# Designs tried in a protein design chat: VHH binders against q330m9. Part 42

Target 1, 357 residues: q330m9
Amino acid sequence: AEQEPKELLEMSTDTERLLEENDLRPLWEVEKDFGNQFGGFEADIWKWEDIQASIDAIERDVPIADLPPGFQRRVAVPVNTGYRNAISNTIYVGVQTVSPGETAPAHRHGANALRFTIDGSEDMKTVVAGEEFPMRDNDLITTPQWEWHDHVNDGDETAAWLDVLDLPLVLDSLNARNTFENHELDRQPVTKSQGYWESQYGRARPFEDTKEDGIPGPFEGNCAATPPYRFSWKDTLQTLRQRAENDDPDPHDGYSLSYVNPATGQPPLFPTMSFRAQLLQEETDPHFHNAVDAYFVIEGEGATHVGDDVLEWSERDIFVIPPDEIHHHDPDGEAILLGMTDRPVFEAFNFYAEAEP
Short names: E, the ipSAE of ESMFold2; O, the ipSAE of OpenDDE; V2, 0.75 times the mean of E and O plus 0.25 times the DockQ between their complexes.

## First folded at step 22 (VHH)

Design x04 (framework vhh_7zox_3; at its last look DockQ between E and O 0.01; V2 from the best seeds 0.00; counts 0 for: pae E 17.7 > 2, placed apart)
Fold by OpenDDE, look of step 22:
Structure x04 (fold): chain B 357 residues (1-357), chain A 124 residues (1-124)
Amino acid sequence: as target 1 above (357 residues)
Amino acid sequence: DVQLVESGGGLVQPGGSLRLSCVASGFTFSTYAMGWVRQAPGKGLEWVSVISSGGSTYYADSVKGRFAISRDNAKNTLYLQMNRLKPEDTAVYYCARTYTYKSGSEKRVTFDYAGQGTQVTVSS
């Protein structure tokens, strides 16, 4: 809604000076500026062709080893017009690549991280908290706070995946530091057998290791709410298909599955971010909410209406819906999306709101 | 199914006025930008006016100051008040569900649905 230019109330020069000298502002000015710190947050879409061209160029030009210490990651980062550091002020999405034989060196950080594999293989591993997770196509793998993690490509093809972090929330929105530490080795020691972390959060769990909050431990780093975990796409897709065959769709989101926290058995996956797989077969009904929705197109093509804008998307495109924008999806046939949202942040503080037009 | 039904066209003398209406159905009218396009004999489609879902209005230079676009969301109706009509305004006028899309760095306006049109003829 184009806010009519509110005429600024005029104050005397002396009053203005007095306020300025004392780092004070009148309420009507402050109110005007509230919510506008990140101006220009717009619905936008990044086409895979452009992303791929960019990341390939980076791969060609910049070996991982040549990157600065602490930033030895080749990532193309979609950035919003109004917030030039990430797709939103709460969620960071990047497309990272690791070439055959390369290692993204071991490190850990305070931010929550998620990997969604775009091009993977059995020989592409992300090592998290001492366990090697294969990165197969469309696998979703969590990297909890302060857990050592590295990425090793022992395959023959370049691997690509989405890095999804809450970096903007921490660094910019909350104006806090992201704690970061490099491992002394490029590769962390593998101290857990494959499947170890999953076994901690199965239906049969070590009773003695259950914390008071119901989350099994221990973790090497912080007692994270989200454990290291690999969500197999095969399994996810199977479940998604079951839902599409047996259940009714949500009028706004179609057939959706939330990636639940393995420890709790319920969403959100992270305290700061929720993820879902959405299968769309028909045009959805419009709604709006104050959370950000970012999407990666796993399969299919279609369009999303955001306000008066239409984002035409195809496979592997990334697009973002700003808060409070009326939106709905219009798939061309069947499409599957990865939805990423900062909704949990709002819910945690009882600020979340959604409505229909 | 999306439907747009235009009405209000006719024959008018130069300097006269017409009011076009378009009734929309099959979609949430209030959430869409709407517009009018026209096609004169032997010419291509031309944008006449657009009104956003938020009520912002845009006009072609040729009709600016003479035409007024408006909408009644409660009635799912789009209007075009045409004043000081000129022979050059003679065309079939179409109601269109409009949207903007990004082409490179440029924002463009298009439509995905249009009505059957209503004939406007301005002649002495």
Scores: ipSAE 0.362, ipTM 0.736, lowest interface PAE 1.7, mean pLDDT 91
Fold by ESMFold2, look of step 22:
Structure x04 (fold): chain B 357 residues (1-357), chain A 124 residues (1-124)
Amino acid sequence: as target 1 above (357 residues)
Amino acid sequence: DVQLVESGGGLVQPGGSLRLSCVASGFTFSTYAMGWVRQAPGKGLEWVSVISSGGSTYYADSVKGRFAISRDNAKNTLYLQMNRLKPEDTAVYYCARTYTYKSGSEKRVTFDYAGQGTQVTVSS
């Protein structure tokens, strides 16, 4: 008869009851739910003035020592409207502070973590795998999966930095809830002089150290582990300037540098996330891709066009571009961005896609 | 939501005994390893004892022979019997949902949830 196709798929009530009783659903009912189980992620921006007011308020009200056992970190977290815990479903970004005399206690977890210093000093340290890493402005420091880390402010001013972690991917999407451990001491023992981890890469090393490199902790995998490492801003900026003097910009990213895994000399920095420093001197060409891009504005100001929306940014703002949105950047003069992306996840599954309009 | 509620702490003289209890809710208690961790003033967290879902028990060297962990799956309750207490045992004791794994020859203990804790003070 001339009936709509949806009426042609009618099942008897006994069949519907039988499926329901056995926790089964037919494919044609479940297929419409794929890709729609969670709210969409939207383009959004967090202005530094609002972030700063919030972190100043938290600092006044909540000493780290008063936090319950667990993460024990004072962090303000940008959250996307379509998600509750983070800037996206795969990347967590936060602004952490540690006041003079405070320690964020040592712990480790399966999620990869990166620290990008906003307000630092020589006496503000991230201690990772036995080495003290001073947190200098715009330095990028890795605290990789399952490495002990604590944050210690022996200086006289509050420090602030950007945390970037793959927590939503690890904890929510992969449901890996049992990958966290607190250290028995608030401050881990310092067992390596400053510069130890940096010295291990791009140079001669003991022969024995080049052979037995496993993935830390109880984990196994097919990607190289990321070591503890500090990328100095001085060197990064110097390299960006060299690129601007000698090379043509990428049409979409400007003059960019990838923070590579020091052990391989290749991207990605983490198996789950890549990071880049981008010097923008001109408007970029539009494109779109299925990976998320998040940004922190290191220097300058400008705008990013995302579909019909315009995100107007300035120094220290944080913004995010959802998957599949056509976008491009338009700096006001010169700007430098820290780019953050889950592209490595897509590449690991042969799933990354990019196109131009 | 996972909830762990400790009780049974208090002030005790050196050589004395205490029995801690922890009532669990919000998860299938019988299928998880459970344990006790403690935090002395100004110190980090230190694992004390773990009991597997099957009832196997493990202890930190500092408490072995003095402490006994047990569980009652019917009551969703974890226990820690603490005997011959020393001043060094003074800490807030937390009930935790734990995981034990081997790294080489070393056992390591992790946890994903802990309660609010109960104070144990061993003092003259």
Scores: ipSAE 0.000, ipTM 0.245, lowest interface PAE 17.7, mean pLDDT 85
ESMFold2 (binder alone), look of step 22: mean pLDDT 83; pTM 0.827

Design x05 (framework vhh_7zox_3; at its last look DockQ between E and O 0.01; V2 from the best seeds 0.00; counts 0 for: pae E 13.4 > 2, placed apart)
Fold by OpenDDE, look of step 22:
Structure x05 (fold): chain B 357 residues (1-357), chain A 124 residues (1-124)
Amino acid sequence: as target 1 above (357 residues)
Amino acid sequence: DVQLVESGGGLVQPGGSLRLSCVASGFTFSTYAMGWVRQAPGKGLEWVSVISSGGSTYYADSVKGRFAISRDNAKNTLYLQMNRLKPEDTAVYYCARTYTYKSPGEKTVKFDYAGQGTQVTVSS
């Protein structure tokens, strides 16, 4: 249609100005947004083409060494219209790049972090808690709270990955500070052999090193709910394919695998965030829940209906579904999504709810 | 299969009223925004009115204050009450399943299905 309809309910410009100038809002707007304190949290999508163009521009313009201390990370950050600091008020998603020969310097923070590799290589390493983790394509790597971590690209190509943190939850929703510390060195010492952390949480585990809460391993500061861990995409995909071949899909999520906490063997991966790989082959049924769903398109293309909106996505796109919006997916062929949710936060407080329309 | 069937059109004198109905089938009606579009002779399609799944209503400036869109989800029916009709309102009116297409920097109301239309003629 050539002309877009206008909203029926309108106030005069003068009235709007008066309210705005005095930090006042009409009740009907407040009530409408009451569950959305951060403003118009809307379903939205960020196209990879735009993300890539942006991050490439940043890479071109800004050497990592020229970034401010403590912020030596080149990241393009999708921001929601109503919440301009992140994709949601609970989850931060960024696309970070490290060029050949560059190092994102070692630091640690209170926030939980996850890396999902978009463009990786064997020579791209994220060093977490003294172990070098290779960042291969679609690998998912955890960075637990207060663990030293740095990113080193010893390869010949620029690496790119998703940074997923619960920063907004901490900084804005809980109005707390994110503790942060820079390491004295750009690169932390490698003190663990490759595979060390995985070995702590395998089927055979060191019995003596198990904490009272049943989670093995010494973690500085907090009793770490989530250990350093690399989820191999190869393995994840294999499992996902097995599920698609042998099991029935969930009517809403298709064939879904949760990245479980290696220490517990169960979701959520983080106390604040859960992650899943979803294989979609058919249109899903609509549902809604009060948690946020953010998605990265690993493979394929399709669309997600969110309320009255349609988000058309393709490979490496990022999109977000606000709480309480009826939604379903409509893949064009087969698609694989990385789902990111703050569901665990709600569950922890017994606030989580979901339903079908 | 998605079906939209319009009814209620006809010939009316200027200043008269008509009520259009649209019965929807083949999809969960209550979960979709619905709207009316019209096409006058020699003109393109134009939005007339939209009602969201949540009940929010939108109107074209040309019909604002004269037309009222409503829906009955239990009956899978969309309505358009047209009052104070003008000759300029003469058009084929289509019921449409609508959605907001969203991309970075873009928000556009579109439709993916429309009925066969019903003729509304306003003439003395």
Scores: ipSAE 0.098, ipTM 0.618, lowest interface PAE 2.6, mean pLDDT 90
Fold by ESMFold2, look of step 22:
Structure x05 (fold): chain B 357 residues (1-357), chain A 124 residues (1-124)
Amino acid sequence: as target 1 above (357 residues)
Amino acid sequence: DVQLVESGGGLVQPGGSLRLSCVASGFTFSTYAMGWVRQAPGKGLEWVSVISSGGSTYYADSVKGRFAISRDNAKNTLYLQMNRLKPEDTAVYYCARTYTYKSPGEKTVKFDYAGQGTQVTVSS
């Protein structure tokens, strides 16, 4: 008959007391607790109509300037049952709005961030590292580690976007502090003309013989820093359509484009997170992997099967697939998704694993 | 449990002098850089002076040659001697425990603790 180690090991009360007095635990107790600090992560979906109703309610009730310092962000946050602060224990997703005439005040922090525009206009801007970036629907704009950023709505309609950050990884998994500063001004000085950051990564670009580590702020590392950058939807969609016309789809992911780090021309966009635009035209084959996938539906509708669950999605819904769950997508006709993943963390550990059932 | 207690502020005429003191407790004073930051009415914080643990000094351009920072590690005390005071020196002066990240990418002096400040008013 098979026995578990803890049933075979008996300690005297004196030994238990000695361990407790010295802040020690036997390995067999410690080992059974590993991997169970959070509840099980679940596949889940947040429907746009529910998100929108919740955001509208917040907007009616809470002027952004009345929120406490450091929390002057009007955001509805999808939360997983297994981790009640974010969509997963590594990725934070939020839906943020800024009303006409409002400014979400300038700040910077150690966590990586981007904005994916849901309802934008020429007069809604994210200002990053001195440049105003207009926010147009389905544009992706980076607000990377330790760069000043603020959000300014000089238009006449409420703007909305998706925030994606590695906050849970930074705050809960790696350490308890996201290094953070508020700017002395709510709107940072605009010191660059529109297009400056994009111009630094063109086919003809500045060259300098002297190289520095290039990582902003107090941080050090070996990865190239992610610059402020806007990926226009027009260009992204055009390229995605070219792929669909000329290439075979991936059996699990359809046609995809990676939002690469412009400084390297390579994924991942951030050291901690990768992002893709994915065009699905047919049911995909099942697979599983140990990184989490989260999705925002850019266009279309369909379903994603995760184990025994079915997540039925439509435009602007947000859904999440936990690690190690067998899954596949079944679009209704054609759909385009924004895919988000913590896979780069796993790759940095030589720990990423993917399999087919 | 870090405490920084400033003293020595007051009202002086232009051209006068003041000596600010800051008594520190709750940390190993000798291992930290220390500094003075000021805030004039309606303005942001402005660094005035910093002294490293090894005694190297830094001064803002606006006070160079007029102010002298010093420290007495045996007394856990930071000083700022202010000479030839001008009306534009009017501000609340804060004693600060400073730090600077080792990374070249963050070059500015920061502080994690400051006192409640002492008022310096330079007027006729």
Scores: ipSAE 0.006, ipTM 0.229, lowest interface PAE 13.4, mean pLDDT 85
ESMFold2 (binder alone), look of step 22: mean pLDDT 82; pTM 0.837

Design x06 (framework vhh_7xy4_2; at its last look DockQ between E and O 0.55; V2 from the best seeds 0.00; counts 0 for: pae E 9.3 > 2)
Fold by OpenDDE, look of step 22:
Structure x06 (fold): chain B 357 residues (1-357), chain A 125 residues (1-125)
Amino acid sequence: as target 1 above (357 residues)
Amino acid sequence: QLQLVESGGGLVQPGGSLRLSCAASGFTFSSYAMSWVRQPHGKGLEYIATISSSGGSTYYSDSVQGRFTISRDNAKNTLYLQMNSLKPEDTAMYYCARTYTYKSGSERTVRFDYKGQGTQVTVSS
């Protein structure tokens, strides 16, 4: 009996309007449009207030369980004005929420994925490659290619985080398919104790499990990909503060820390994407490069000048800087940004370029 | 030093035309949106028109829409304002201004960080 396609739960008209007015789309709609370009790439900013309102509306309208199999994720997706599938043609950023007691079911995909926790708790877990990672505020957690992962909220509050993937690179830029598989279970078996994956990439490592290229295993997925890892914000922030207190800032980026690949100990974090924490205390000098810069505001407020535009940002806002646009940051006081870039793609081919005006 | 120097103003009869120019120096002209604003005697500044850095986009106030045309020559570092069908109410000091569009979500605000000394336009019979 061909199970009648479960009628996609229709969002309310109000929810649809809210999303449209704020250049946000639900993931299930965005996915249908991958491979299509709708226009140019512009500097743009999404305010948290609008994102929050949108994702809350989605949450009210669409329980996770009612989403179609294989796509049971509630995500508000910032979409560029011209490129309506994501913030750029190389990087996808979404704001995902999981309500108390909900589970985003286990799956795996070819795309690289990163989670940056906006609202987390000890009881919010992302299970990656058999280990339960707590999602605390501002934690950054990697999801390797083709590794099983699911998200389980055993807490009392709705969790929210950034999904960052190279989906547009795969689907739009390279015209390839994103391989995807659902797990037989909603929750993957937990086969690793907490801290297991971290222990694989410490200063003391099991020698026998190291690949020829120096990347530790074992993985079910692609071993060359970024391994499962949780970057604690507490630790990251501490390091960032040390840098701000003891080192000189970069004239363009302020005080920055790169999230390095735990397996290699070097940037980039992903072959396709780099991430950094940036502490800004003063106006930066203008520059431009051919890579995309996307930002999430972790703390603070300010503005970023991009060509003819000035993007005014505050806490938890998302904004994007197109390639080749002269830009600089102007924080109002101290601000901390999560920077996301496709720079590694260019560097891999020796195509990366940056300059000062 | 950043400079904007307006020229082309003068006395014209109603229904007449004028072309204003603004010579820019001291900054990368092609990297900035530019605007024309005007100030009638005893009144505040009034927005007239904006052109993007590339010249690909133009915006006009309702008061001048269809009559005025903003343009630019980036090779010459010059901004222009073609004013046709001039009216007495167009009498004002006209300024060119370096322009930014402030974005905050769906909100857009045009701001100016520098303007020239201005050129006087008087429309009178």
Scores: ipSAE 0.491, ipTM 0.748, lowest interface PAE 0.7, mean pLDDT 91
Fold by ESMFold2, look of step 22:
Structure x06 (fold): chain B 357 residues (1-357), chain A 125 residues (1-125)
Amino acid sequence: as target 1 above (357 residues)
Amino acid sequence: QLQLVESGGGLVQPGGSLRLSCAASGFTFSSYAMSWVRQPHGKGLEYIATISSSGGSTYYSDSVQGRFTISRDNAKNTLYLQMNSLKPEDTAMYYCARTYTYKSGSERTVRFDYKGQGTQVTVSS
């Protein structure tokens, strides 16, 4: 087609030099550069067998106690070609392990985080804000902004979970410094009986409005804070079964549940990220949206079509769908996915868009 | 309804050139990656080139890299293969194929869900 040399410009070279001398850029150059800050994000998939081989090697070679203070977590991080620090430029997903008898020491930070349990037990706990939360397979436990948390494996098998944070959004997109603090103790004091945090949001709950108001730590904002909370797989699965028995599936997402903020009873779980459990029984209809979707396969196997790619997944695989890619899911029989998305950020700015082809 | 019709094959001398076309109908052509594959007489299918649905990315087998150029015109629903510097080992039945890439971890597999009837290319002296 039409080819123009780089040196052939719409304005004089003297004008270009004047702009550069004064640290100014013309609008049409600035405008052309927007949207090209990150390399092409790709649809991609990480197979559990490869992840497991990698975390087994790390676990064998890297005792938690030998890691530097502040980094005493063993985590393997799925990374995208376009952003080599995380699965996307907004969501960080890691696979973390704690061996029998180990503790990942207590700390807190400004980024929101949660744990989705892959290999857990009654003796594997995430301790958050004074309460021990048991980690059973497919439980989701919040470790929210500025709450103390540590991870304790008093069992006899290695525990593993997804570690999901809004860290790329906060640090790289918003240029915010992450506020971080180590606890003086490796295991924080357990100051709440098991079940305390859940009890604050039950159908019967304390009458006095003594729940935390405002946002923990040095932060301010307009959204209700997310409390420490455990979403048991038992309850989630029971609700999925009820939806499947009584409701019609969504054409794109199947039978879907949101992990809501318990304090409001509404999504999103965090101001920056939403999470859902999706039961798929048939091929879904294609759609696309400008928010990223990341997935963990809770149960089953199948494929997800993303543009001209097909991601073949099975249980415990992790995959990602970049923004604006036409996609749909084709399970082999029945499958259950954990969905993770930065959609709440888009909604907060009236920027979310979704369409069918 | 889905149709892929190859044309442009023929007899050509070594070092010659040939341009293949593939007319697509019965599906949204611009939504699919497309490939050329070939079948030498008495052998299995051999992958030769793929072009993304937008036309922005192309991939070539080592055997044709630098000699063949895949292209598409989404407005005309047509896929092309420009073949230059042809060799006797390029003799084959050439097919266009609707393509998708299966990803399984680091493993990539190019698969075809529909292939045309082909056009014969013969390179001989």
Scores: ipSAE 0.011, ipTM 0.490, lowest interface PAE 9.3, mean pLDDT 86
ESMFold2 (binder alone), look of step 22: mean pLDDT 84; pTM 0.828

